# Designs tried in a protein design chat: miniprotein binders against o13629. Part 49

Target 1, 363 residues: o13629
Amino acid sequence: MLEAVTNPKSSLATFSKQLNGLLQAKVVVCKSVNPYFNLALENYLYENSTAKHCLLLYTNSPSVIIGRNQNPWVEANVKLCRDNFVNIIRRKSGGGTVFHDFGNLNYSVLMNREEFSHTENASIMIQALRNLGVHARLNQRHDIVLAQSQRKISGSAYKISRNRCYHHGTMLLNSDLEGVREYLRSPSTGILSKGVSSTRSPVSNTKLLKAEFIKQVISCFLLHKSHSTTTKPLSKPRASSKRLYDIEPKSVITLEQNDLLGVPSILKAVNELQSWEWTFGQTPSFKQHLESTELSVSMDISVVHGRLEKVIFSTPNATLEHELSSIPWTGLCYESGFANTFLISGIHSKEAISILKWISDSI
Below, E stands for the ipSAE of ESMFold2; O stands for the ipSAE of OpenDDE; V2 stands for 0.75 times the mean of E and O plus 0.25 times the DockQ between their complexes.

## First folded at step 22 (miniprotein)

Design k04 (at its last look DockQ between E and O 0.03; V2 from the best seeds 0.00; counts 0 for: pae O 10.9 > 1.5, placed apart)
Fold by ESMFold2, look of step 22:
Structure k04 (fold): chain B 363 residues (1-363), chain A 119 residues (1-119)
Amino acid sequence: as target 1 above (363 residues)
Amino acid sequence: SYEETVRKLEEAIREAKESGDPEELARALLYLAFALQRMGDFDEAVRMLQDAIQTARDIGDKMMQAVALAALGLAYERLGDLQRAMDYLEQAIRVAEQTNDEQLIELIKYLLEWVKKYQ
């Protein structure tokens, strides 16, 4: 659905042409740093693009990106992220948790399922790196690593459906590698998770300029895909390419978030990705066991859809055990500090208060 | 059950406004805010707490005012607004210090330190 804002008839025709061009584009460079919009755009192109191959390039503001089936309380320090304006977002693809910031470039190659090959896409990235003086190779885990140090500079994941797939990944250009480690260091203990766990690798930056790397990736991508066909080459543009690229205008587009405000399915996807129910509520069910020797108490928690389902306390003090069990735990959002409101919303014994503080310090 | 609790509290708020009973109004708003926070509805909880704070202030109920301010700080922490969270918890402490409730003062101070733990 297309909505015009100032001149409905004129604006509608222009927007329709932009949208048609987007769905036919071989390369899309998105200038938005909004991770919710960028992931929504990737999914939109995945579902609707008519191009045989499409390369999407974007950068996100600081964000922890967890895989479809991961547990955010295992993979990240949720409160630390919230306190420092670092987004936590569940993506649609599987795999492990990564960090995105302004020094990272994300690439996504959308293609037909029959053409999936992450070695082919890796070779495109490696050639672009080589053209800029960075020598890299694909390792046995299908990560791109620096040839000398073997440190990882790019990881990837994929989503495969009946007809289409995408192979997407990171390229570390000038990311804050030291500062971001703490966001991925979960403070949680005792979680028995059924979610997918991340595998960590030593990482490094390429130190390339983003604009120059984008230019090389686009060039290598288009050249590689042209060699994969024996048909007539695409026409070269006679005028300068739109903005940064000296290639066929309809093959490469640059867009901003405001260009797509009129697409209801993108807006809906952005709202879903922003929701607590998606990022936290879609967590596979898990359990947690916590113990305090000092307080002589243990706590067993079952969590379903990100909410407490069952809480069991064990302590030698039967009066205290009964007091703690009378608190209405079931249905609470599982999150750092979920016990904090009980400290101010009721009257509790000194011992129960101590345990509530312990819970708040432990989760 | 949660839906029934919210509906009863909304009815209590309407009745307290009609009868002009500001103590019951502040209490009902605060209980509704706690229920909303329990379910993760922090934006709506903030709105209820703002009304509860003003009502408690109008009737001079310092304990209710301090509790509502502390709850508001916790709601802002969950919304990711650490600065407002700290500001409201600090306000809650100052109001709580005007009461004779040493336990409440200590608990709000603990919550402020908890909110600041990665600072």
Scores: ipSAE 0.753, ipTM 0.907, lowest interface PAE 0.8, mean pLDDT 86
Fold by OpenDDE base, look of step 22:
Order: structure tokens, then sequence, then C-alpha cells
Structure k04 (fold): chain B 363 residues (1-363), chain A 119 residues (1-119)
């Protein structure tokens, strides 16, 4: 029976104490699989954590996570994602597009800028893998790969600000690798994007149990970060075998989504991440050229903020070119299958309908 | 394959029409519409969903009617008609509210909010 402490001041004080505990935590394990919440939490800890080093661990439901300056229509099959209820989310960090599912563990090490290292956090993950019999190494691209096959098991991205940084990574445990191939394969052709393109690499699963891997990661992280603080030359070799058990229980927080519903900045960040304007509207401007030899038509599209700016047709039939050019393309969302809107109207010639159908199938 | 599933559902629709089983007909029409949607045949899915809605109305199956209306809303969303999508999802909510199925109501409300994010 949690006594309903009826005093509103005591509830605020308790919440403030819990929040301060979160901001001081060395490890945060999020149990939520909501990718919007988890990315909002990652950004919140990046901005507000007072810990010298904070490890965030989470898993997302099936989601394509695109980099801050990436084009979703280049990096993913947007239609296939939508048809399969796979979320498309634009993160606040740079880097490449990744697929997340229940078989992937996400890790983020949040730290001061001065503590930034491409190798240090990867070494912790490699040690955790080694403790579970998985032999991995860091490659030249700072990906963690299996030592034998050289297949990627962990991708990384980072964000560096003036005072803070984080190193975000994935760990493939038992992810749907076919889903990774399908959802990250754009069907779109002829796109000239100003966005950052991803480099794809052959991937593999580690086949580890999530719970055991989390335990090892936490252990290796806490041990590694405890040794980095002791480099003051203490003169006397006190063999203080600080056993793993002397980790103050307050240093590891397990969090649920409901624990942060009272934080306005989290809610705002969740809403931003869920918005069309953030996800698609923040897409760098691009052009697309489409051509059908069968229909004897070409199309040039300009897209700005995820909406059509200009559409130009070229056809041998001047009447058909005029008909297609008379359609009010400007301002339509590229993502919504803009050609289908006009197919439903039924007002077009048979030739125009065939071209609109081709456009719908080509985007 | 989805094509094999479509063929089996078309057969089930024929058998349900021949036997005069409107419940099986409504179900087969609904499942056919879902298979067609997964194949990207939204126009045919709309037709099958309209038939499913009518069949569900005729038998008084409010749950099937609400699901079919919600699916029709989603089919129109895929066709880019967001106004029709919302209208059918709102109709689906009103029908679902008559079933007292809180989970169904919540699901359709979630779908409506999801469609509204693309306006």
Amino acid sequence: as target 1 above (363 residues)
Amino acid sequence: SYEETVRKLEEAIREAKESGDPEELARALLYLAFALQRMGDFDEAVRMLQDAIQTARDIGDKMMQAVALAALGLAYERLGDLQRAMDYLEQAIRVAEQTNDEQLIELIKYLLEWVKKYQ
C-alpha cells in the first residue's frame, strides 16, 4: 500500500529527489520500448545529466532511426515501413540510418566533452562481449565487428557539443537481419539528395541473451569508470579489491516510461520526435528525376521541407503535358503518395491516370 | 504467399455466398481486404471493405463493422485521401463505442491520431 501522501509539496519533493537521482545516475536502464520516449530520454540525459559518465541502455520497438541530416526516402523504404507499422524517427545526432527492433540493444554513453573517446566506450562493449565468449574488435570505421567474419555487430554515432558529448551505439543480439535489409533499402530512384548518405556494411547477430549482455555491460562500464578515477598516485598499495558488490545501488537506475511523465521537456521532445515536421519536414532539399520509356514521360521533382516545390513534366503529347502541369503539385507532402490524391479525383484523361499511377509506384 | 492467401479468401467468399453464411462472408471479405492492402491493391481493398461493412450492418455485427470501417479509413489514408480516412475512422469509433470494447475503441482512436499526424 503506497500511502497516498496527499500533500502536493511532498509529491513534488519526492519527484524532484527521483529526478536528481536520475541526473546523477552512472547507469540508466530504460524498460520502455517506445522509441520516441527512449530518444527523448537520451537527449534529456545528454542535456541535463550531471554524472561524469552516464550509460543509458534501452531497446526500441521496430523502428528506422535516421540521422539528423539524412533523407528518409534515400535511407529507407518509407512505404514498407509505414505498411508494416515500423516507425521512422529522425534523431538529433548525426550519423547513418539504423534499424532497431526487440533483438537490438541500444547503448549511449553520455559524458563531458573532455572525456570523449572513440575507443574507450567501444573497449567496454568489446570486454562485455568477450566475457560472454564473443570475440569482437573495433574496425577503422569505429564499428564493432566480429573478429573472424569482420561482420558489423555494433554501429556507432556521436554528438559533440561545447561541454557535453555522447557516444551512441547499437548491439545486434537477435535482431531481424532481413528486416534490416528490407526497411533500409530505398526503392526510390533518381534522387539527388543534399542529405548525408549512409554506408552499408554486412551485419551479424551476436546471439547473446539481452539480460546477460546488459549485466556484463553494466559491470564492465562501472569497473572501467572506477579505475579511471583512481589514477591519483595513492602512495600505499592498499589492495582495496572494491568488489563489484560495493557499487552503490543508487548508481544504477531502472526506469519506466511512466516515471518521467511529469517532465515537460521529455513530453515536448516526444511530441517533436513524433511530428511530421521533424521527421519529414527536416529532410534536406532534394531533386528527383523519373523517366518511363514505356509511357514516354519524364518528370523532374524539387522537394523542400518534405513537400513538393516544383514538378516539371516532359512528354511528346503537348495536351497531356499541359494536363499534368495543371495539377496543383506545390505544397503536397512527398511522403503521402501525392499522385494517389489525384487518382481518386477521376477528373483526368486515361493517359494522365496511367502517368499518375506510374508516379505513385515510382516514389 | 499473399497471392495464395487471396485465392483462398476468394474461394471462402464464394463458399460463404453459396452457403448463405453472412458471418463467414463478412470475415472473408475483411481478411481479403487486409491481404489486398498488404499487396498494395488499395482500390480492390476499398471495394471489399465496403462489402464487409454492408454485410456486417445487415447481420448487426458492430465489432466487425467497426473493424471494417477502421480498415477502410486506413485504405483511404494509403490512397492519400486523408479526409475520407479520418471520416471513416471517426465512424469506426462511433460504432466501436456501441460494443463497449475499450481495447477496440482505444486502438481506433490511436489510428485516428496516427492519420492526423500526416495532415
Scores: ipSAE 0.005, ipTM 0.274, lowest interface PAE 10.9, mean pLDDT 83
ESMFold2 (binder alone), look of step 22: mean pLDDT 88; pTM 0.885

Design k05 (at its last look DockQ between E and O 0.05; V2 from the best seeds 0.00; counts 0 for: pae O 2.8 > 1.5, placed apart)
Fold by OpenDDE base, look of step 22:
Structure k05 (fold): chain B 363 residues (1-363), chain A 119 residues (1-119)
Amino acid sequence: as target 1 above (363 residues)
Amino acid sequence: SYQETVRKLKEAIREAKESGDPEELARALLYLAFALQRMGDFKQAVRMLQDAIQTARDIGDKQMQAVALAALGLAYERLGDLQRAMDYLEQAIRVAEQTNSEQLIELIKYLLEWVKKYQ
């Protein structure tokens, strides 16, 4: 048994070579279903990829992905997500809230800012769909819709910086469309949010096999991006049928989560995306008014950085109003059941307990 | 419906008590607790989980005990008692480590990390 003395210098050189390969890749297929890792990888490639165009493909486990400036309590049923272990993640890009699951394919085209187009990357996806017998078109909102039913099959978001941009999108293959409806429906009422609101549209699945769709997307992407470089008028029509097979195997990378454990910036990004402070604490300030005619109570809440700043009660019973106002609300995380901590204390009146239950059910 | 499931599980608990089957009792209590948690009745879930933990201890079922302790931790998390939540999840890990189920240990560790995210 030859003990391969892994020379630590050779391991670092191999890792550096692999990382450089990733940063130069035209296509990256991530096999991880960890949504924190996949979003961290997307951001890492956005910041560090040297490729003129890089296509990232990935799938997430069941997850609600909110836009950078969105309110999760407006955009989703946070309680239902939490009770079903559905991740809530705030992305670094703008745009609307989306649900991801195993039946959805995510794509991100990372490029230089000068290469940004709302239509080009969508045309690649539409061509891939067409090659598999799915007739789709781009609508006025830059969503990909089924040509006949006009139902949305792909949403888009983008980020544009000084030098780089990406176009992120979803493709509904065999997603749980009931899960989309349930997790993306906030039960919360009376919220006045400074956050960006999502526009909802009727959705459908393409019913395509993920593996076949990925093959078509890669093929169409590589073909399209190869033609954009050849705009030199080559005088003679050499029918160079560059077969799809002449794609340098180094241009398409398949990645697993373990392949990037040695990248500190990925780990930092994963940790940030997992944090409460990023997910909920970055929520734009909002107010909520709640009223119960049955309990003859109203409540005004101010929320800053996802925490209660101010709570005001109004009730006909001054003693009850004083009791409720004496509860230390300030600094509590705004979440379903924040009032439950006081329900378990056993120190409150029956009337206050009824109101605390109502609060817990209304948030 | 969850209500029908709760009814059937309450019946199974009665039958298991009448027959003197502690294993079926522990299982039915655990499933009832899960159904109650899904309905948002965490206070009843806590009671059922406490009974399940005790029953699992009495029969020496460490796997059931670890699962019930982990579920009790999650019920306290939903009640807003994060300290009890962590304490019971840590107890669940310690009990699970006395089993040969690496998957169970890993799952409970994941649940503890998930609870810690909301601190």
Scores: ipSAE 0.041, ipTM 0.501, lowest interface PAE 2.8, mean pLDDT 85
Fold by ESMFold2, look of step 22:
Structure k05 (fold): chain B 363 residues (1-363), chain A 119 residues (1-119)
Amino acid sequence: as target 1 above (363 residues)
Amino acid sequence: SYQETVRKLKEAIREAKESGDPEELARALLYLAFALQRMGDFKQAVRMLQDAIQTARDIGDKQMQAVALAALGLAYERLGDLQRAMDYLEQAIRVAEQTNSEQLIELIKYLLEWVKKYQ
């Protein structure tokens, strides 16, 4: 559980105490906005936490988070995200694509598999919302929606192994709902995919202050897990009653990314999540058909592990068809602009150049 | 496969360094960088392109220099460094304008506009 530590900022004895406290914590609030670190931390707690239930809370910088079995070129505008420093990350849980920014809060409840319940964690979130004046309910798709408008404010997904699971989701507080639209609008056409497609729902913000929502979620979570059986007094309670959060301070840990520098398993997980092979290479195999009536050409592409497997051109000009088919397409990373280096390498006919530009403009 | 292409080009680079053939060295570095970019290894491609640009400059091959600069710009675009991508493509255009190849100039200008698509 404890890994070798080479962190020059901490002594081994002090770091060991911090790590042990983290692995026993009932609640972890992570201050990092680095989505790769936050998802790596989730996995680390999933594998190593000794708490019966652990609640992780975090916020990510602008990120498109795709589900385990989704196609990023169907779900997002990959080049637009890259140009605007919007991360694209494949998570390890199933489900559809979501956008994270500084205006939402992410929650993750880690537990034993036998204790998994779609409704228990949702009811905790709904109670926290109610305590702050937001009336919400769980719908048939297991989304949390506003009671009046039925607009979605929280979606969730889960990951289950033989012994452990986590149930995680988003809560829209003050996200840029209008600005996110373009990142999730794929420019790609003609993709035939076996991957999971997103079902998008109308969304709304709760407009709650993040700090106040965090306090309520922690309070409701800890109270629910205390398993109180005390009979309530018949007298009218005072409004200033003591919060459970105030009496269990060691159960709640606030964490920063620098606190875990040099933990090898976290560094390994961050590197994996950042890799092209994970986010794009794990995409289920797909095909794409593109046509240009203007150029009298069609192109059929097969993509496996995010790389071109086969490319077939059809055009009335047999010489041009042969020229295009002679380009070494197989093994090329499928990506916006994947034809661009061919434009400046080698010698091509004017007609082939026009088609290479068309490919670059179409993907 | 691209893996085989990379292996053969690395051999060509070693041979060109041993024989002191800077023209073959620059060519091999440039084509190795293309193969790396097509495989998605943009960080290694950047390193090879920096060497290719310097070698092309040393031998006075302006066409190769412009192509290598353009490829470097494309590699930075894939790495998410849009500012460097545009800077290197603009440098590539200036060098290409010192050649007789109107087609090369046009293609690099197209790539610059493609990189700037969402600006």
Scores: ipSAE 0.808, ipTM 0.940, lowest interface PAE 0.7, mean pLDDT 87
ESMFold2 (binder alone), look of step 22: mean pLDDT 90; pTM 0.907

